# Ledger of designs, part 10: VHH binders against Pleckstrin homology-like domain family B member 1 (PHLDB1)

Target 1, 115 residues: Pleckstrin homology-like domain family B member 1 (PHLDB1), of Homo sapiens (Human) (q86uu1r1256to1370)
Amino acid sequence: SKVCRGYLVKMGGKIKSWKKRWFVFDRLKRTLSYYVDKHETKLKGVIYFQAIEEVYYDHLRSAAKKRFFRFTMVTESPNPALTFCVKTHDRLYYMVAPSAEAMRIWMDVIVTGAE
Below, E stands for the ipSAE of ESMFold2; O stands for the ipSAE of OpenDDE; V2 stands for 0.75 times the mean of E and O plus 0.25 times the DockQ between their complexes.

## First folded at step 7 (VHH; framework vhh_7mjh_2)

Design i01 (at its last look DockQ between E and O 0.06; V2 from the best seeds 0.00; counts 0 for: pae E 16.9 > 2, placed apart)
Fold by OpenDDE, look of step 7:
Structure i01 (fold): chain B 115 residues (1-115), chain A 126 residues (1-126)
Amino acid sequence: as target 1 above (115 residues)
Amino acid sequence: EVQLVESGGGLVQPGGSLRLSCAASGFTFDDYYMSWVRQAPGKGLEWIGRIYSGGSTSYNPSLKSLVTISRDNSKNTLYLQMNSLRAEDTATYYCAREYFKRTDSSGKTTYYMDVWGQGTTVTVSS
């Protein structure tokens, strides 16, 4: 499929709160966009595939993760077991999937899209 | 202990097929991307392909038409099917656990393989 859609819980960039967003993976546009809701009327952000450096499960110790952030404490994930990371050259995104299956699917499409 | 163990190697006639297995233990198998790599005698390592945690695959373009990689997460097992074997396919075949990383400056995707099996040898000969 050229497009994948669904909800993920994303950690904010400036405000380190967790918010549910509607994500749209578009292979043709080479973007991972997220909106306020499934109607896709209010765009909140775009991750370009070329900017993606790493995609991985967030199974690392929280103390080790904090070392990568300059001045901001990372809030605890609502579900660590379903948390994965998308690292870009300028930002680290934390995502929580609704299920293990969903997490695997999202990671796969993002990784394949970033290739 | 994290471990990968390949099996299924042996002698195969030209035109035959190989079916290799890789048993994983000591880690959550379904959380990892897995790759097959081979090394022919006197040659360097050659990447065959990978399978992602969700089951999608990526193959070496030179081998794509002959290779199928699959996994059974319920058995913590990775599989490699390769058909129409030639003498040049003689090699030790390794399964490896990998981590994804992409370098922006080159636009190249790099995968780090942090766990390897001991390998299983396939000899293609009449």
Scores: ipSAE 0.034, ipTM 0.459, lowest interface PAE 4.1, mean pLDDT 87
Fold by ESMFold2, look of step 7:
Structure i01 (fold): chain B 115 residues (1-115), chain A 126 residues (1-126)
Amino acid sequence: as target 1 above (115 residues)
Amino acid sequence: EVQLVESGGGLVQPGGSLRLSCAASGFTFDDYYMSWVRQAPGKGLEWIGRIYSGGSTSYNPSLKSLVTISRDNSKNTLYLQMNSLRAEDTATYYCAREYFKRTDSSGKTTYYMDVWGQGTTVTVSS
């Protein structure tokens, strides 16, 4: 796949709150960009493929770890079961997908793009 | 709860017309491409077309002369107008929310749907 687009909810960088962003994965540009909305007129950030170190499912939901959470206490994910992480050398991004299928697709696309 | 509910199916004569409706709830309808897909008895899924909130449409070339997709964002409702219906148009018709699309290096585009309705059945017969 060369391009993948869709809404994800992510933890903000400067202001630590959960924000809906329009994500664009582009193999040709080698970027994962995100915008205010689907019109793609206001860029909010860019994640370069070379900066991506790891993509993983939120382990707090993948195991019976109901008594322990791996996230720091900034703002709890609005849907921990649908939360995945993209680790870069500069930042850890927390993203919430609209469904489990969407989550798997985004994780697979980003992992294969970062290879 | 995210939900899509189709209606308007039924029995129609060859050459007739039908308008199907899809009521959406539990999400921001305006933010998504919406698609219509059908499945004839014993056959696989056939994509009909898609529409964005601004009215931009794309159709299956085989069906483009027979169908028109529209939406009313104020009513959270998607429509499929079908004209000049034939027996081969007998199928269960589904509305679906497009989550994303993927275009490969050859220029082929795949559309992915994450929410589906239960379907409404259209039978074209005398």
Scores: ipSAE 0.000, ipTM 0.169, lowest interface PAE 16.9, mean pLDDT 79
ESMFold2 (binder alone), look of step 7: mean pLDDT 81; pTM 0.784

Design i02 (from i01 with Y33W; at its last look DockQ between E and O 0.75; V2 from the best seeds 0.00; counts 0 for: pae E 13.4 > 2)
Fold by OpenDDE, look of step 7:
Structure i02 (fold): chain B 115 residues (1-115), chain A 126 residues (1-126)
Amino acid sequence: as target 1 above (115 residues)
Amino acid sequence: EVQLVESGGGLVQPGGSLRLSCAASGFTFDDYWMSWVRQAPGKGLEWIGRIYSGGSTSYNPSLKSLVTISRDNSKNTLYLQMNSLRAEDTATYYCAREYFKRTDSSGKTTYYMDVWGQGTTVTVSS
């Protein structure tokens, strides 16, 4: 499919809190956008495919996070088992999927889209 | 201990098929992308294809029409089906657990394979 939509819980960039956002993967635009809600009226951010360096499961949870964030404490994931990472040139995104199946789908979509 | 063990290799006649298995242990199999690679005698490693955690696949364009990769997460097993074998398909076949990374300068996607099996040898000969 050309577009994939759904909710993910994303860790904030400046404020390291977890917020539920509506994500839209657009293969044609080569973007992963996230909105406040499913109505897609308020855009909160865009991840461009060309900016994506890595996609992986958050296996090294706290150790990796502590090394990355120097000045602020990172709030623990609401569900570590369903947490995956999207690393870009300038930011590491932490995302929590609503289910294991959803996580696998989103990771596959992002990886295949970034190829 | 994290381990991958390939099986199913052997002698195959030209035009025949191979069906290889890769048994995974020591890690959560369904959390990882898996790849098949091979090495022919005197040649370098050749990537065959991969299967993602969600079940989608990606193949080497040169082999795509002849290759099917699948997985059974309930058995922690990865499979490779390859049809219409030729002599040049003679090689040691490896399964590998992989990790996704893209290089910025070239835009080329690189996949790091951090766990390998011992390999299983397939010989295609009359």
Scores: ipSAE 0.016, ipTM 0.318, lowest interface PAE 7.0, mean pLDDT 85
Fold by ESMFold2, look of step 7:
Structure i02 (fold): chain B 115 residues (1-115), chain A 126 residues (1-126)
Amino acid sequence: as target 1 above (115 residues)
Amino acid sequence: EVQLVESGGGLVQPGGSLRLSCAASGFTFDDYWMSWVRQAPGKGLEWIGRIYSGGSTSYNPSLKSLVTISRDNSKNTLYLQMNSLRAEDTATYYCAREYFKRTDSSGKTTYYMDVWGQGTTVTVSS
């Protein structure tokens, strides 16, 4: 697939809350971009394939560390089983997929693009 | 217990074809990237390729024309189809569960494999 589009819920960068964003994976541009909504008129951010270091399931790597501060932050995923992470050289993105199938599809296309 | 078990190896004549299987158990197979790796007698490990959950593949360029990797997530099974086999394809073939990671310093791709099978041996001889 050259392009993959859909809504994911992501943790915000400055304000740490979960935000619904329209993601566009574009193999030709080599970008994973996200917009306010499906009309793609307001770009909120871009993740370049070349910047991606790791893609992994959040419940396997980061869940245990977050339990240290379970009372101090509103950062826990609304659905940890459907949360995956994209690590870049300067930021860790947490994304929640709408289903397990969607999560696997998004992870597969992102890893393939970063390869 | 997390386990990978290869099968389908054996003796095959030059020019022949062979399909290897890798049965996975003890983990959610659908969620993991899987790889095939081989080791010829007296040689080092040679990465063959990987397959993602949705069926996309990535191959070692030097082996791409020889092999096809597939998976059946409903059966927790990974496959390696090999065609037009030659004596130099004689090796032990391993399947492995993979974690993808790319190095930043040069853009070089690095492969991490945390669970390996015991291997299945393919001998190509007349």
Scores: ipSAE 0.000, ipTM 0.224, lowest interface PAE 13.4, mean pLDDT 78
ESMFold2 (binder alone), look of step 7: mean pLDDT 81; pTM 0.782

Design i03 (from g57 with Y33W; at its last look DockQ between E and O 0.05; V2 from the best seeds 0.00; counts 0 for: pae E 14.8 > 2, placed apart)
Fold by ESMFold2, look of step 7:
Structure i03 (fold): chain B 115 residues (1-115), chain A 127 residues (1-127)
Amino acid sequence: as target 1 above (115 residues)
Amino acid sequence: EVQLVESGGGLVQPGGSLRLSCAASGFTFDDYWMSWVRQAPGKGLEWIGRIYSGGSTSYNPSLKSLVTISRDNSKNTLYLQMNSLRAEDTATYYCARDVKFVRTDSSGKTTYYMDVWGQGTTVTVSS
């Protein structure tokens, strides 16, 4: 597929809380972008395919992060079983899919885009 | 009913090659990651590798030079090509459907999850 769109819940960058974002995977632009909502009028971030190093599931890292950052607003995932990670050169993104099926689709789409 | 059926096993001499097949039915094969796993007599399961929906592969580092995984989505078939076989490669080889859930513990050990398994095909490497 050339384009994949949908809501994922992600850990914020500056304020460490779980935020619902509208993600757009675009194979032609080679980007994974995310917006405030489905209207795609306010861009919140862009992940270039070249920056993606790994896509994986690891709820244990989410728990370990809580141990190291108790003073920050870092909170364990609202659904650890549906949380997957996209590791880039300078940031680890934590994302929660709405279902196991959605998680499989998003992980596969992102992995194949980074190939 | 979801089903995986392996074939192509048998006796092979050391240094020989084999191509194993896994026929899938009862699910949308194209949408799933697929793995090969083996079990030597009296030993535990050893993950060989995975092929993603788009055709990319990931291998057990210790086996990477010995195996090649491929798929033919038009035939709902997964393949394992094995070359330069040795006696230590004697095992039952299983095809498995990946659930795309993995766990990496604090020591770096990664656990993969597979929900549907074939019955296995036996490969014996002997003179």
Scores: ipSAE 0.000, ipTM 0.153, lowest interface PAE 13.7, mean pLDDT 78
Fold by OpenDDE, look of step 8:
Structure i03 (fold): chain B 115 residues (1-115), chain A 127 residues (1-127)
Amino acid sequence: as target 1 above (115 residues)
Amino acid sequence: EVQLVESGGGLVQPGGSLRLSCAASGFTFDDYWMSWVRQAPGKGLEWIGRIYSGGSTSYNPSLKSLVTISRDNSKNTLYLQMNSLRAEDTATYYCARDVKFVRTDSSGKTTYYMDVWGQGTTVTVSS
């Protein structure tokens, strides 16, 4: 698919809270953008495909492990089984899909876009 | 227990076709990217291709015209269809579970980490 849209729950960069964001994958633009909501009026961030260094299922539950660090504001993933990661040079994104199917779709489009 | 088991290998004549199967168990097969890899006698591993969770595929350019990868999630099975087989296709063929995509350098080189492998099935192409 050239374009994929949908909600993902993303862990914040500075504030390690989980927030629902509207994601837009655009193969032609080679971007993964996320907005506050589906109206796409307020852009919160853009991930360029060329900046993507890693994509993987969080099978090691790395997001969950971070909760044990008392001084970190990192909260456990709301659904570890549906959590995947996108790493760029600047940031590691933790994302939770609303379903297993959605997770597969997003991971596929992101990784194939990054190739 | 997480396991992959290849089957379908054997002796085939040049120009023949063969379909290999890989049965997956012990994990949610549908969630994972899967690859085929082969190793010819005395040679290193050669990546054949990959199928993603959604069914899209990626192939080694040198083999693309000769192979087709598919999957049946209802059977937890990965397939490798090979056509027009040649002597140089003689190898042990492995299926593997892909777990991580990595861009290795700025030139665009990419790699996938494979954490589970089958025992392999041997294909011999000979007249």
Scores: ipSAE 0.823, ipTM 0.914, lowest interface PAE 0.4, mean pLDDT 92
ESMFold2 (binder alone), look of step 7: mean pLDDT 80; pTM 0.770
OpenDDE, look of step 7: ipSAE 0.820; ipTM 0.914
ESMFold2, look of step 8: ipSAE 0.000; ipTM 0.157
ESMFold2 (binder alone), look of step 8: mean pLDDT 79; pTM 0.771

Design i04 (from i01 with Y33F Y99T; at its last look DockQ between E and O 0.04; V2 from the best seeds 0.00; counts 0 for: pae E 16.5 > 2, placed apart)
Fold by OpenDDE, look of step 7:
Parts: structure tokens; C-alpha cells; sequence
Structure i04 (fold): chain B 115 residues (1-115), chain A 126 residues (1-126)
């Protein structure tokens, strides 16, 4: 499939809170975009495939559940078992999938797209 | 204990087919990308192919037409189907658990295989 869509819960960059966003994987554009909702009217961010450095399961890595970034405490994932990470050169994205199957699908398409 | 155990190797005639298995234990199998790698006598390691968490596959272009990788998560087992085997396919075949890393400076995708089986030997000979 050229495009994959669905909701993921993403940790904010500046405000370290978890927000549900509508994600759009576009293989042709080589982008992973996220919007406020499924209508895709308000773009909130774009992850370019060429910027992606690593994709991995958060619960399989030795990452702290609670982190301090500057003076802001990063809240723990609402579901660590369904949390995966997309690491870019400039930012580490934390994403929670709605199910294990969804998580595997998203990781698969992101990895294959970034490959 | 995390473990991978290959099986199914043996002697096969040229043109024959063989199905290798890799039994995984000690970890959540369906959470990992898995690869097959082989090493012919006197040669280096050669990557055969990979199966991703979502079930999609990627193959070495030189071997794509001859191999199929699949997995049965209910059995924690990875498979390698090989067809039309040649003498050049004689090697020890390894399954490996891997992680993903992409290096932008070179544009190269690197997969780190952190767990390996002991290998199963395939000999193709008439």
C-alpha cells in the first residue's frame, strides 16, 4: 500500500504530554505526517524518511520510563507494551499504538519506508 | 534464556528444495525482525533475507527468486524455503534476531543481529 493511515498516541516535543494524532504514512512522498484528526485538515508535524535513524520497541530498550528534559518531566507512556520509538537525527518520537498488531504494522511500514 | 535453534539442514541434490526452520525461545518472537544469513566454506557471511514485525519481507536481490522467508508466531518459528538449490548454496545457514538502524551519512541501512543460532548445514551435491 502506498498510504497507511491511523491513530497513534504521540508524545509531544516541547510539551511532554501524550496526544492522540492521526498519522499518514506516504511511501511516495516519503513522509510520516500527523494531524489533529482523521480529516487531515490541520497538520501538526512531518517526519521525513531520510531523517529517520532508528525504529524500535520502547519496552525492549533500556530507556527510562520517566525522563527529565530541561525542566520538564516526561510522563510515562500510557501503554509501554504498545510503545515504539522513531528516532530521527534531531528528535526521538514516542508513539503508542492501539494494539500489538497495529504497532507491528506501523513499525513495519515505517522501517520499510525508511529503508 | 534467549535462544535460536536452526534445523532442517542436510544433503540435497542439485535442483532440489529444502525448508529450514528456526525455533525461537526466551523472548517475544513476534516483536522482532528476523533474518537468515549463510556462510559458505571459506567465505564471509551473506545476508539472505529478512522478515519484519508486520510480516513483510526483504531479500538479497541475488537470492530473491530462490528463497522465501516466513514465520509462524504461534510456534515461535522462522522458516526459510529454498528452491532450485545449486552447489554454490552449500553453506551453514543461521537465523538471527535483529534491530534496525539507518545511517544517514552513508545512506546505508544497518541491521544489528544480536542473537544467533548455532546454524544448520546445507550441502548441495550430486
Amino acid sequence: as target 1 above (115 residues)
Amino acid sequence: EVQLVESGGGLVQPGGSLRLSCAASGFTFDDYFMSWVRQAPGKGLEWIGRIYSGGSTSYNPSLKSLVTISRDNSKNTLYLQMNSLRAEDTATYYCARETFKRTDSSGKTTYYMDVWGQGTTVTVSS
Scores: ipSAE 0.018, ipTM 0.297, lowest interface PAE 6.4, mean pLDDT 85
Fold by ESMFold2, look of step 7:
Structure i04 (fold): chain B 115 residues (1-115), chain A 126 residues (1-126)
Amino acid sequence: as target 1 above (115 residues)
Amino acid sequence: EVQLVESGGGLVQPGGSLRLSCAASGFTFDDYFMSWVRQAPGKGLEWIGRIYSGGSTSYNPSLKSLVTISRDNSKNTLYLQMNSLRAEDTATYYCARETFKRTDSSGKTTYYMDVWGQGTTVTVSS
């Protein structure tokens, strides 16, 4: 589809904690954007389609096992089995879907929409 | 109709530099990821790297220090800058257009290259 919207939980960039964000995949704008919430009033980040290199399931459970300098407990994925990765040129995003079905949909949308 | 044409190959001394070009025609260049790939004599294909329309790049880690990929979308041209060349970098260098494909069951995104250039030969000797 042209647009896909929904909540995903992602590891933060600067502060390494799991944050709920409202994601908007927009094939017309060629962006995957994320906001504080569903009202889409405060943009937190943008992932351009052309920056996406890989989308993959976190089969090594790296999000659940990764240690950080300060916050070990905040590094555990809320649901390791539903964690997937979006690798871009400058960053690796860890994302947790609310269900296996949602995870498959988001992974498929992101990888095929960037094509 | 879709065409990729490499140029800029030739003889170069060890430690030297070359810039390769790839002219694209017959498609909307801006819409595609582009790659460089090389093949040394008697060896298999080796992926060098990928570039997006916005200029983001991803490289083969073993070659990252030697190469820089760039593109000029206004001229439909892809570039490969190579520095500090060694005899082992002697190869035919190809540009390729990538086609995206879905993530497989193991979670890996598969990229396919559906259009290739004829190649340009780089020989590092002396």
Scores: ipSAE 0.000, ipTM 0.110, lowest interface PAE 16.5, mean pLDDT 77
ESMFold2 (binder alone), look of step 7: mean pLDDT 81; pTM 0.783

## First folded at step 8 (VHH; framework vhh_7mjh_2)

Design j01 (from i03 with V99L; at its last look DockQ between E and O 0.04; V2 from the best seeds 0.00; counts 0 for: pae E 14.2 > 2, placed apart)
Fold by OpenDDE, look of step 8:
Structure j01 (fold): chain B 115 residues (1-115), chain A 127 residues (1-127)
Amino acid sequence: as target 1 above (115 residues)
Amino acid sequence: EVQLVESGGGLVQPGGSLRLSCAASGFTFDDYWMSWVRQAPGKGLEWIGRIYSGGSTSYNPSLKSLVTISRDNSKNTLYLQMNSLRAEDTATYYCARDLKFVRTDSSGKTTYYMDVWGQGTTVTVSS
């Protein structure tokens, strides 16, 4: 699809907390944008397709492994099985989908967009 | 145990068609991107194509007109339909599970890491 919208839970960049954000995939604009909510009034960030370096399942449970480090401000993924990663040059995004189906959809559109 | 098992290879005449199957087990097949790769005798690996979790496909441009990749999630099976086979299509064909997408250079070259491979099925195209 040319456009895909939906909520994902994303780990913060500076503050390593998990926040629900409204994501908008736009193949034509070649962007993955996320907003505070579905009204898309407050843009929080934009990932350009060309900036995407890696896309993968969090099989290593990297977010979960950080649980063992009490001093890391990184919180464990709320659902490791539904966690996937998008890496750009300047940031690694951890994202949690609401379902397995949603995860498949988002990963597919993101990776095909990045190609 | 995570496993991929290819089948359907054999001897086929030029111009013939063949459908290969890849049976997946030991993992949630539906979640994963899957690829077909082949290796001709004395040659390196050649990527044929990929099917994503949602069913969309990507093909090697040199082979796009000759191959179709599909999947049946209810059977945990990946398929490769090949038509108009030629002698140069003689190879061992592998199915593989795609794990990671990586942009390898600034030119836009991409690489997929494949972490699980089948044993391969051999296709021989000969008169």
Scores: ipSAE 0.704, ipTM 0.863, lowest interface PAE 0.5, mean pLDDT 91
Fold by ESMFold2, look of step 8:
Structure j01 (fold): chain B 115 residues (1-115), chain A 127 residues (1-127)
Amino acid sequence: as target 1 above (115 residues)
Amino acid sequence: EVQLVESGGGLVQPGGSLRLSCAASGFTFDDYWMSWVRQAPGKGLEWIGRIYSGGSTSYNPSLKSLVTISRDNSKNTLYLQMNSLRAEDTATYYCARDLKFVRTDSSGKTTYYMDVWGQGTTVTVSS
């Protein structure tokens, strides 16, 4: 309702590899923050609610081949069936949940922050 | 094994027409968007167009008047009809399975994602 915490695996920003992060959704602070681990001592990033544009299911992603206009390489998700996306103003986040139930909960919770 | 096999390439005179085929196997063809892409000798890849699962199409604006993409889901086959061919259309033509995902950044640059490619068929347009 007010706070949701848990591990998700996400694609890194600068280094395009899959990384386990501790996510904290906080409705009072209006942020989705992520840390190295559950001790919440090393912040790795913050997604403000105002920046969230879209949350969607992305179960078909795989490694990309060279494409037109701009070459893009994306590392295949370790579990495509449990992968969802959070689109913000300037970044697309790819996240893998530990279960289908967890994925539904996180997607539902994050959508409410997007207003 | 997922495969795409192009055929129908060859030598054609300027002003001529040619139809390329792409035979698909190892996946549910009906469920996928499909694209044609070409590469002229010494050049980069050029996207020709895409056909959606339901049969509607989207084309590279620079090639739209020259090409028609169609599919026959009962035969798992994708087609590229080319008309009024010119020497500049000499290229290797590939079919590709589309990932149903397109990103256009703020500068207007569009990135397309394709995971399975054929080996290509060569079209040579010359006198």
Scores: ipSAE 0.000, ipTM 0.098, lowest interface PAE 14.2, mean pLDDT 79
ESMFold2 (binder alone), look of step 8: mean pLDDT 80; pTM 0.775

Design j02 (from i03 with V99I T104N D105P S107T; at its last look DockQ between E and O 0.57; V2 from the best seeds 0.61)
Fold by ESMFold2, look of step 9:
Structure j02 (fold): chain B 115 residues (1-115), chain A 127 residues (1-127)
Amino acid sequence: as target 1 above (115 residues)
Amino acid sequence: EVQLVESGGGLVQPGGSLRLSCAASGFTFDDYWMSWVRQAPGKGLEWIGRIYSGGSTSYNPSLKSLVTISRDNSKNTLYLQMNSLRAEDTATYYCARDIKFVRNPSTGKTTYYMDVWGQGTTVTVSS
């Protein structure tokens, strides 16, 4: 797919709480952008494909929980089995998919864009 | 119990072809990326390639022309097709559940990136 759109729940950047965002993956623009909602009128952030360093299944990474407890006062994901991570140079994004099927799609789409 | 079992190894002539299989059990195979890795006698691990949940693939550039990775999610089976085999392709071949993409990964990172491994199947390319 050249474009993938949908809601994901992510950990906020400045305010550390879980936020529902409308994500737009665009192979032609080479961006993963997220908006406040599906109307795409208020951009909240953009992740350029070139900035993506890692994509991984969060629930399979034990050391990550220990590191996060030490660095931030952040509540663990509301659904760890459906949580995946995208790491850039500047930030670690935690994203919760609404289903296993959505998680498969988003992880595949993001990683194939980053390669 | 999460388990991966490779099969299809054996003796093959130079220039020949071989297809390896990896049977997965104890987890939802469809949900996970999978990789093939090989180790020649006395050498380190060499990553061959990865297949994503939807069937897209990514290969080690040095091996890309020689290998094809595929999966049959209805059979919980991963495949490695190898063509134009040479003596240097003699190795133990492993399948592994791949849990992490890293841009420009180093050879020292394979343990952190694959959490379940098969026991391997041996391929010998010899006259």
Scores: ipSAE 0.399, ipTM 0.738, lowest interface PAE 1.6, mean pLDDT 84
Fold by OpenDDE, look of step 8:
Structure j02 (fold): chain B 115 residues (1-115), chain A 127 residues (1-127)
Amino acid sequence: as target 1 above (115 residues)
Amino acid sequence: EVQLVESGGGLVQPGGSLRLSCAASGFTFDDYWMSWVRQAPGKGLEWIGRIYSGGSTSYNPSLKSLVTISRDNSKNTLYLQMNSLRAEDTATYYCARDIKFVRNPSTGKTTYYMDVWGQGTTVTVSS
């Protein structure tokens, strides 16, 4: 599809907390944007397709392993089975889909968009 | 146990058609991208194509006109339809599970990592 919208839970960059964000995939704009909510009034970030270097399932549960760092505000994924990763040149995004179906949809559109 | 099992290979005449199957078990088939890869005798691996979870496909440009990849999630099965087969299509054909997409930012080259492979099914095209 040309546009895909929906909520994902994303791990923060500086503060390693999990936040629910409204994501907008736009194939024509070649962007994956995320907002505070579905009203899309407050933009929190943009991932450009050309910046995407990796997309993968979090099979190693790398987000969960970080929970043992005593001095970092890192929390494990709320659902490792529905966690996938998008790596750009400057950041690694951990994302949790609300369902398996949603995960499939998002991973498909992101990877095909990045190709 | 995670497993892929190819079937449907055999001897076929030039110009013939063949459909290969790949039965998946031990994992949630629906969640994964799947690829077909082949290896001709004495040659390296050649990527044929991929089908994504939603059913969209990507093909090797050199083979696109000759192959169609599909999947039946209700049967946990991946398919490879091949038409107008030629002698150079003689190879062992493998299905594989894709788990990671990588794009080289300098070259733009894309690579998929495959963590599960079938044992392969051999296709021989000969008159």
Scores: ipSAE 0.845, ipTM 0.922, lowest interface PAE 0.4, mean pLDDT 93
ESMFold2, look of step 8: ipSAE 0.390; ipTM 0.720
ESMFold2 (binder alone), look of step 8: mean pLDDT 82; pTM 0.785
ESMFold2 (binder alone), look of step 9: mean pLDDT 80; pTM 0.778
OpenDDE, look of step 9: ipSAE 0.838; ipTM 0.918

